# Designs tried in a protein design chat: VHH binders against p53848r504to814. Part 6

Target 1, 311 residues: p53848r504to814
Amino acid sequence: TYIMAIFNATPDSFSDGGEHFADIESQLNDIIKLCKDALYLHESVIIDVGGCSTRPNSIQASEEEEIRRSIPLIKAIRESTELPQDKVILSIDTYRSNVAKEAIKVGVDIINDISGGLFDSNMFAVIAENPEICYILSHTRGDISTMNRLAHYENFALGDSIQQEFVHNTDIQQLDDLKDKTVLIRNVGQEIGERYIKAIDNGVKRWQILIDPGLGFAKTWKQNLQIIRHIPILKNYSFTMNSNNSQVYVNLRNMPVLLGPSRKKFIGHITKDVDAKQRDFATGAVVASCIGFGSDMVRVHDVKNCSKSIK

## First folded at step 16 (VHH)

Design w06
Fold by ESMFold2 at other seeds, last read:
Structure w06 (fold): chain B 311 residues (1-311), chain A 119 residues (1-119)
Amino acid sequence: as target 1 above (311 residues)
Amino acid sequence: EVKLVESGGGLVQPGGSLRLSCAASGFTFSSYAMGWYRQTPGKQRDLVADITSGGSTKYGDSVKGRFTISRDNTKNTVYLQMNSLKPEDTAVYYCARVETREGYWIFYWGQGTQVTVSS
C-alpha cells in the first residue's frame, strides 16, 4: 500500500522575490522532514503538491499563479541532495494541462487530476506524450462551483446506452440482487470508464492510469462511506454500452485505486468531534478502513499518525 | 453498414463436427480482425477464437486443438471448423469484427447461430 502525503503550496502574502526564495527553502525543509519521517516507516513516499485549491466552491488560482506556487518547489525537491531520490515520488495536484507539462519538465512522476480530464481537453495529450508519467483519473461531476449540486446518483449514469454490467468477483445473479444498494459505485465506475475510453483514445496507456472515485467531489458524506465500503466492486467492475452500431466493453478490473479520505468534512459527521487532534486520530481509522477494503494508495495530511493505522 | 451473417449451426451428436461461416459486408474485410464468440443464456459472451487481419489466430482454452478459425479475404468470410464437439459446446455462436484497445474493446456482432450438441 502507498501513502501519498498532501502538501499545499501556500502563498506568502507578504512575499517579495527574495522572501519567496526563503519561502521555498522553508517549504523544502518541511518536505525533507516529512519524507524522512515517512521513510522511517515506509520504503517510499509520495508527495502530492497542490498550488490551486480544488475544494468545492473554492476560489481558483490563475494558471500563472499555480505554476509560480508549485513548479519551483517540485524542482527544488527533485534537486535536493538531502533526499533519497529513488524513494521519493512526486505528484502534482492539478487539472491544468500546461501546469502538468511544466511539472513534467522539472521531474514530477504523477499528475493527480481531480477532473479526470473534464476541465482541460489537452490533459490526455500531455499524459500520452509522456509515457513514464502516472496519471490519476478522478471522478467528479460539473465544475468546482457546481459539483456539490450534482450528487444525485439514480439509475444509470450513461443512460440507456448501458447494456450489461459485471463485477468479476460476483456472478450476474448476485450483482442483480445488490443493484439497488450499489447504484453509486457502479455509476462512478461507468463515468470513470467513459473517461478512461477518452484517455486511451488520446494515446494514454492503461499502465499509466490510477483510478480515484473522488471522495467529496460531487458526493455527500454518506456517499463517501458507500464508496469506501464498495471499493471491491470498483476494482472488479466492467460494463458494456452501445455506441454507433457497435458495442463497447470496458474492463476496469485490477486498475489501481487511490482514496483520499483525509480531513474531509464527513469525518466530523462520523465522529462529531471538533478537536484537531481527535480528527487526526479519526482520519487514521478511516484510512485503515480504506486499506482494508482494497485501496492501493491513500492520500493523507498527517503521515505519522496515519502510518500507525496503516501498519 | 457493417453486416455479419452467420450460418452452419444446428444439432449434432457428441463427437461430431460442424463448420460455421460468417459472411461480412459493409467494410474492408481484409483490414480487420474477426472472431467467433459464444453465449449461453444468462452469461456473457466468451471468446472461442479470433484471427487477425494478417492471419494470426488465438483460441479459448476449452476449444484448443478441436476448433480452427480461418478467413478468406477474397470471399469476405471467416470460418470456424468445430471438431470433437461436446455437450458443453452448446451455445449461440456469434461472429464479430473486433477492435482491441487497452482495456476496452469495440464489437460489431452478427445475429448468431445456434449450435446444439446432444444425443
Scores: ipSAE 0.576, ipTM 0.792, lowest interface PAE 0.8, mean pLDDT 82
Fold by ESMFold2 at other seeds, last read:
Structure w06 (fold): chain B 311 residues (1-311), chain A 119 residues (1-119)
Amino acid sequence: as target 1 above (311 residues)
Amino acid sequence: EVKLVESGGGLVQPGGSLRLSCAASGFTFSSYAMGWYRQTPGKQRDLVADITSGGSTKYGDSVKGRFTISRDNTKNTVYLQMNSLKPEDTAVYYCARVETREGYWIFYWGQGTQVTVSS
């Protein structure tokens, strides 16, 4: 299982451009330490750099500001002689195609797009033009300001166009026996499948795509737990749907899955802990559960503590 | 409108032969891959054979050496010659136009023809 460490490249101040350069040097030193600590425990590490908050209802940095915050840092990481570059994988957390283009120019390996291409119609073209780039296609609904209102997952997320569904190579019985319990993960899979089709139609290759069911994006805290428990369904999911006198079959099997449970509000709800030490332990237990249910990559804030939990 | 009409199904004894035909209309037949699929009740449709626009063929493991797919682009027809039939070949056989992508497929189905192999 791969560990993706979160790094937020936000400025400390709105008032002074002088701190911008000090922030980059300080941020690089923090990342070098993070990487060295992670590489003590793991063969490789993925660093996920974000220059624009994607929390629900957050105010979005401009494209220029996101570039200013993230691109020089990625370049500095790639140019550092303090890091074993063959063991450090870089990801950028962005939904903007122009930010992705700039990050690719300076050596990023992964585009982590929480919108699955919904927020920028040019994103898939950028990924398709760069076949060495991995793309994380994440599930959400609506946009950052509306997603809180869209967490109702009925059997008809894609309407009555769904004909058949299959769960392959799993301990789970026939879907008909479990369909009331699995509505959420099946609808997430169908919506990911729709985005997947659009990515492929735009030239993205299947081997570029890693899928993310989007914990905390258009989901309640109970729904996050359901998704984690039902990852085996998503990893083995395929379905057919009607499309203009044709049937479309989509096979999501064997696609790598990312889960990002770290420091989400639902961990506080289930543990009722305000003590940071006990929340760290609960986070580690949730991460271990994500791996136990089949996640191929986990996105975390505290690599050292979470690594000990997953052994 | 894409239209596929199968014919040639029926009841046959084990060891016997049948030839299925699929008449296609509503599209440029020579430009598309075609296939035969079969379905037993309660199961998904399984590939029996397909043939590319250029004539390359592929067969399911259980029918290799016994079944032959062919196409006649002048008649807009695809055929399935089925020899040495076994009871486990009993199914509804569907003709399909198939468009392949990476990890998803677009199918246009006929209405199917029943093949029953029994003593």
Scores: ipSAE 0.602, ipTM 0.805, lowest interface PAE 0.7, mean pLDDT 82
Fold by ESMFold2 at other seeds, fold request of step 20:
Structure w06 (fold): chain B 311 residues (1-311), chain A 119 residues (1-119)
Amino acid sequence: as target 1 above (311 residues)
Amino acid sequence: EVKLVESGGGLVQPGGSLRLSCAASGFTFSSYAMGWYRQTPGKQRDLVADITSGGSTKYGDSVKGRFTISRDNTKNTVYLQMNSLKPEDTAVYYCARVETREGYWIFYWGQGTQVTVSS
């Protein structure tokens, strides 16, 4: 299982008056410490840099501000002589194709796009032009301001075009008996599948793609728990759909899966703990559950505490 | 518009032979892979045989050695020669134009032709 550590690029403590400054040296020192701590426990580490919050209802930094916050930091990380560069994998958390393009120029390895290409129609082209880049195709609905009002899931997320569904290594009769219990994860799989088709049609390669069901994006806290439990279904999911004078079969089996349970509000519901840092204590148990149900990568804030659950 | 019309199905005794034909129109036939699939009630359509534009063939395990797929690009027709037929071969047989992508497939189906193998 891979560890992806979250790093939010924020202004240093000496910025004021509405200016968006970042102290690159202070942020780089934090990253170096984070990497050294992670590499004490793991063979490699993935650092996920974000310059624009993707939390539901957050105010979105402009593209120019996102670039100012994130691109110089990524460049500094790659130019550092204090890091074992062959063990440090860089990801940028962005839904904007131009930000992704700039990050690629300075040495990023992964584009982590919570929108799965929904927010920027040029994203897939950028990924396709760069076959060495990994792309995380994540599920959400709507936009940052509307997504959590869109958490109602029906049996047929893509409407009447869905013709058949399969969960590999499961008897088809058993799938039919369980369909009421699995509506959510099957809808997520169908919507990911639609985005997957568009990515492939734009030249993205299957081996570039990791999928993420998007914990906390257009999901209630109870739905997050269902998704974690049902990761085996997603990892073995396929379906057919009607498309004009044709039928399309999509097979998501064996796609690598990322889950990001860290500091999500549903952990507070489980533990009755509102403090985000106190939730770090409980996150390790949730991370272990994600791994136990088959997540290939977990995205966390506190690598040291969560690493015990991974080992 | 892609159009595929199957013919040649029918009733045959075990051990017998049939030849299915699929006439294609509405596309550049020589540029596409073609296939034969079959379906029994309550099951999904299974690959019987597939042939690339270049003539390479692939067969389902249950029909290897008994069935032969071929194509005639001058007639825009794909064929399935079925020999040594068994009752288990009873199904509706569908001709398809198949487009393979990475992890997804596009099928253009014919109407199907019934093959029944019974004493």
Scores: ipSAE 0.624, ipTM 0.825, lowest interface PAE 0.7, mean pLDDT 82
Fold by ESMFold2, last read:
Structure w06 (fold): chain B 311 residues (1-311), chain A 119 residues (1-119)
Amino acid sequence: as target 1 above (311 residues)
Amino acid sequence: EVKLVESGGGLVQPGGSLRLSCAASGFTFSSYAMGWYRQTPGKQRDLVADITSGGSTKYGDSVKGRFTISRDNTKNTVYLQMNSLKPEDTAVYYCARVETREGYWIFYWGQGTQVTVSS
């Protein structure tokens, strides 16, 4: 299992060049330390740099500010002689195609797009033009300001167009014990599948794509728990849907899966305000559960606290 | 508009033979894989046979050795020769144009033709 460490580029309070440069160097030093700590326990580490918050209802940095916060830092990481460059994988957390383009120019390996291409219609073209780049196709609904109101999965968004569904190559209708319990994850799988089709049609290659069910994006904390338990369903899911005089079959089996369980509000609901040491342990337990259910990559805030759960 | 018209179905005694035809129009026939599928009421459509644009064939286990798929690119037609028919071959048979992508497939179906195998 790969560990992906979250690094939020801290908004600076200054626009001065000297103070801005100092912030980048401090951030690079933090990343070098984080990488060295992680590489003590792992043969590689993924750093996910974010210059624009994607938390629900957060104020979105401008594209120019996102570039200013993230691109020089990625460049600095890639140019550092203090890091084993063959063991450090760089990801940028962005939904903007122009930010992705700039990150690719300076050596990023992964574009982590929480919108799955929904927020920027040019994203798939950028990924397709760069076949060496890994793309994380994540599930959400609506946008940053509206997604909290869209966490209703009682009905399938694709509705009557879905004709048949399979888990482990078995028709879901023959799996009565799973059918009613798995509506949420199957809804997510169908919506991911629809976005997957668009990515492939725009020239993105299947081997570029990891899927992410999007914990905390248009999901409640209880739904996050259901998704974690049902990762095996998603990893073995396929379905057919009707489109005019045609039928489309989509197979998500064996696609790599990323989970990001380290959501402050989500962990808070699980732990009910226990002391800091017990909260850290609970976070590790949730991460271990993600791995146990089959996540191929886990996105975490605290690499040290979570590294033992991956062993 | 893709158009597939099946013909040749009917009532046949066990051990008999039928030849299905599928006339294709509205696309460059030679560029696409074609297939035959069958469906009984209440069940999904199952692969009977497919044939690539290059002529390579694949068959479902229950029909290997009895059924033969072929295509004539000059007539825009795909055929299914069905020999040694059994009652379990009773179904509606559908012609399909099949498009393969990376991790997903697009099927265009004909209207279907009924094959009934009974004494």
Scores: ipSAE 0.568, ipTM 0.790, lowest interface PAE 0.9, mean pLDDT 85

Design w06
Fold by ESMFold2 at other seeds, look of step 19:
Structure w06 (fold): chain B 311 residues (1-311), chain A 119 residues (1-119)
Amino acid sequence: as target 1 above (311 residues)
Amino acid sequence: EVKLVESGGGLVQPGGSLRLSCAASGFTFSSYAMGWYRQTPGKQRDLVADITSGGSTKYGDSVKGRFTISRDNTKNTVYLQMNSLKPEDTAVYYCARVETREGYWIFYWGQGTQVTVSS
């Protein structure tokens, strides 16, 4: 299982009145410490750099500001002689194709796109042009300002277009008995499948794609728990749907899965609003359950504490 | 617009033969894989036979040795020769244009033709 460590570049990372190099050097030192802590317990670490908040209802930095916050930092990490470069994998948390393109130029390995291409129609073309790049296709609905109002999931996300569904390596009759309890994960799978089709049609290769059901994006805290519990369904899911004058069969089986359970609002509800320090331990327990249900990658804020809980 | 029209279905005795035809229009026929599928009520459509644009064929286990798929690119037609028919072959037979992608497939279906094998 891979550990993806979150690193958010702050709005004040670059001061007009201060040394630009000094701001990046402070962030780089923080990243070096994070990597050393992770590599004490793991053979490799993924650092997920974000220059624009993706939290629901957050105010979005401009594309130019996102580039200014994130690209020089990624470059500095790749140029550092204090990091074992063969053990440090870099990801950029962006939904903007131009930011992704700039990150690729400076040595990023992964584009982590919470929108699954929904927010920027040029994203898939950028990924397709760079076959060495891994792409995380995440589920959300709407946009940053509307997604929390779109957490209602009914029967089938794509309506009458869904013709058949399959969950491989399970008793299909037992799935039919649990239909009311699995509406959410099946809807997520269908909507991911729709975005997956768009990615493949734009030349992205299946082996470039990891899928992420998008904990906290267009989902309530209770729904996040359902998703974690039902990851085995998503990992074995396929379906058919009508598309214009054709039928499409989509097979998501064996796609690698990322889960990002380390979100303070989500964890706060699971622990019934306990203090932030106690949430660190609860995060580790949730991460362990994500791995137990079959997540291939987990995205966390506290690598040291989460690693201790599962290692 | 892709259009597939099946013909040749009907009622036949066990041990008999039928030949299904599928007339295709609205696309460059020679560039696409074609297939025959069949469906009984309440079940999924099952592969009977397919044929690639290059002529390579594949058959479902229950029909291998008895059924033959072929194509005539000059007539934009795909055929299914069905010999030694059994009651278990009773189904609606569908012609399909099939497009394979990485991890997903696109099917364009005909309207179907009923084949009934009964004495």
Scores: ipSAE 0.613, ipTM 0.805, lowest interface PAE 0.6, mean pLDDT 83
Fold by ESMFold2, look of step 20:
Structure w06 (fold): chain B 311 residues (1-311), chain A 119 residues (1-119)
Amino acid sequence: as target 1 above (311 residues)
Amino acid sequence: EVKLVESGGGLVQPGGSLRLSCAASGFTFSSYAMGWYRQTPGKQRDLVADITSGGSTKYGDSVKGRFTISRDNTKNTVYLQMNSLKPEDTAVYYCARVETREGYWIFYWGQGTQVTVSS
């Protein structure tokens, strides 16, 4: 089970509304502490650095500002002699291909793209040119401003193009018996599969890709709970679709899965909509559920508390 | 435009033999894997046999030892020799061009040819 720790290189939500923003030295010291806390319990730690908020309806930093916030920090982390570099894996949370390019130059290991390439069509080319880079292909719909109005999953995601669906160890009759109950996770799988095809066609290798169903992106709070419960379906999902004068079969089985439940709005509904710090306390229980249903990696804000809940 | 035309289907007695042919056009035949699939009403399409561009073959469990896939790159044709036919082999047989990618496959189908094995 891998823990991905969130580090926001942006003004946090508890700033007094000014431009209070820690310098690189202060951020590096925070990351060193975070890594030491995580490595007390784990053989390695993944740090996910974000320079642009991806919360629904948030104001998007410019590409230049995102680079300025994140790239020097990644470089400083990689140059530090205070970290066991062989145990620290760096991820950058970005949907912009040019930010990804700059992060790769300074030693990032993972590109965490919440859009699955939807927001920047050049992203897959960047990943393909760098075969040592892991890429997280996440599900969303629309853009940051529109996604939460696109949470209707009543029919097949790709319409009449979908011909057959399969879940490992479930024959077609069993899948048909469950169809109404699993529309959401199957739609997510289909849309991920479509982006997966585009990634492979652009030269990205299957072994570079991790998939993420995108908790809180184009999903209601009840839908987030369904996704967590139905991770076993996603991990065993395959389907066929018509494409022009051909049929395409996509197999997502055995793809690693990431879930990011931490501080999502739906945890507030579970805990009666308390503030973000209270969501951190509840996140530990949700993280244990994510692991219990088969998530290979969990993305969290409070690594120390969540790690102890897992152990 | 990929075009696959099956022929050689028909009615045979149990224990009989039949040879299916699939004439391919619209692409460089020798560069692609080819296969035979079959479908009975209400069921999904099942692999019968496939053959890679390099000549490696694979067979469905129910036809191993009875069916043989082959190809003639000079004639742009793939064949399925079906021996010791059983009533369970009754189906529509489809020729396919198969393209393998990492984790997904592209199939181009023919229209199919009916094979009926009746007592």
Scores: ipSAE 0.597, ipTM 0.800, lowest interface PAE 0.8, mean pLDDT 82

## First folded at step 18 (VHH)

Design x05
Fold by ESMFold2, look of step 19:
Structure x05 (fold): chain B 311 residues (1-311), chain A 120 residues (1-120)
Amino acid sequence: as target 1 above (311 residues)
Amino acid sequence: QVQLVESGGALVQPGGSLRLSCAASGFTFSSYAMGWYRQAPGKEREWVAGISGSGGSTSYEDSVKGRFTISRDDARNTVYLQMNSLKPEDTAVYYCARVETREGYWIFYWGQGTQVTVSS
């Protein structure tokens, strides 16, 4: 399992414990420390740099500001002689194709797109033109300002388009027996599958893609728990749907999966009534559960403490 | 609009033979791979045989190898399935399909199907 460490290239970076100034040298020093802490426990580390908040209802930095915050930092990380470059994997958290393009020029390895290409119609073309780049195809609904109001998964958003569903390595009768309990993860799988088709049609290769069900994006904290518990369903999911005058079969089986359980809002709900030590332990237990249910990558704020809980 | 029309399904005795035909229209037939699929009651639709757009490559599901032969006539826009040594297990609705393969997803254009029943 890979650990993806969050680094916000914004005024609210590392909000736990103080203030951060937007000084490249200071940010690089923070990243070097984060990498060394992670590499004490792991063979490699993924650093996810974000220059624009993707929290629901947040005010979005301009594209120019996002570039100014994130691209020089990524370049500085890749040029640093204080980091074992063969053990440091860089990701940029962006939904903007031009930001992704600039990040690729300076040596990023992963484009982490919370919108799954929904917010920028040129994103898939950028990924397709760069076959060495990994792309995280994440699930959300609507946009940053509306997604919190779209967490209703009692009915399937693709409704009449969906004809059949399959969960591989499980009898189809068992899926029928569990339908009420699994409506959320199956809904997410279908919507990811639709966006996956669009990525492939635009030239993105399957080996470039990681799936992220988007914890906290158009999901309540209780829904986040359901998704974590049902990752095995997502990893074994396939379905058919109508597409024009044809039937399309989509197979998501064995796609690598990212989970980001360390979202502040989600953790706050889970840890509401426990003391500080027990909150840290509970956070680590949630991360360990993600791995136990089959997550291939986990995105976390506190790599050192979460890694100790996993070990 | 893509149209596929199967014909030739019938009731036959075990050991008998049938030839299925699938007339295609609404697309450049020679550019596409074609396949035959079948669906028994209560079962999933399953692949039986496939033929490349060039006609140079054919493939078969293990249980029909040596008994079934897929072929195509691009001048008539028709794909065929010759079915020999039929068994009761071959009883199904047989579907002709134009199949487009992508990475991790497939697009099927189906005919309406033709019933094959193998019974004494």
Scores: ipSAE 0.540, ipTM 0.781, lowest interface PAE 1.1, mean pLDDT 83
Fold by ESMFold2 at other seeds, look of step 19:
Structure x05 (fold): chain B 311 residues (1-311), chain A 120 residues (1-120)
Amino acid sequence: as target 1 above (311 residues)
Amino acid sequence: QVQLVESGGALVQPGGSLRLSCAASGFTFSSYAMGWYRQAPGKEREWVAGISGSGGSTSYEDSVKGRFTISRDDARNTVYLQMNSLKPEDTAVYYCARVETREGYWIFYWGQGTQVTVSS
């Protein structure tokens, strides 16, 4: 299982006139330490750099500000001679195609798009033009300001176009008996599948794509737990849908899956406490559960504590 | 606009043979892979056999290998399924399909089906 470590790029507001250079040196030192901690226990590490908050209802940095915050840092990481470049994988957390394009120019490996292409219709073209780039296709609903109101999931909520579903390695009778308990993960799978079709139609290759059910994006904390428990369903999911006088079959089986369980709001509900040590322990237990249910990659804030759970 | 019309379904005794035909219209037939599928009552539709657009590649589900043969006549815009040594388990509605393959998803254009019944 891969660890993706979250790194939020922030300028030093006290140094407005020279902020990029001061930020970059300090941020690079933090990343070197993070890599050292991760590579002690793992063969490689993924660093996910974010220059724009994607939390529900957060104020979105402009595209230009996101570029200023993230691109010079990615370039500095790739140019560093103090990092084992063959063991450090870089991801950028962005939903903007122009930011992704700039990040690719400076050596990013992964585009982590929480919108799954919903927020920028040019994203898939950028990924398709760069076949070496891995793309994380994440599930959400609506946009940053509306997603909190869209956490109600119903079977076939996308209308009557979904005709049939399959969960490979599971008896069809058991799926029918569990329909009420699995509505959420099946709807997430269907919505991911529709975006997957759009990615493929725009030239993105299947081997470029990881899927992410989007913990905390249009989901309550209890729904996050259901998704984690039901990762085996998503990993084996396929379905058919009607389209004009044709039927489309979408197979998500064996797609790599990313989970990001480390949201403070979600972890806080589980512990019902803000104590940092209790939060760290709860995060580690949740990460271990993600791995146990078959997540291929986990996105975390605290690499040290989570590494013990993974080993 | 794509039109697929199956024919040749019948009631047949175990061990017998049938030849199914699928007449295609509304598209450039030779450019597309074609397949035969079947659906028994209460079961899901399952793949039986496929043939590439070039006609050079055929494939079969394990239970029909050696008994069924898919072929195509591009001059007549027709796909055939020769079914020999029929068993009661082969009883189903048989559908031909135009199949468009993408990476990890497929587009099927279905005919209306033809009933094959193998009994007594």
Scores: ipSAE 0.521, ipTM 0.763, lowest interface PAE 1.1, mean pLDDT 82

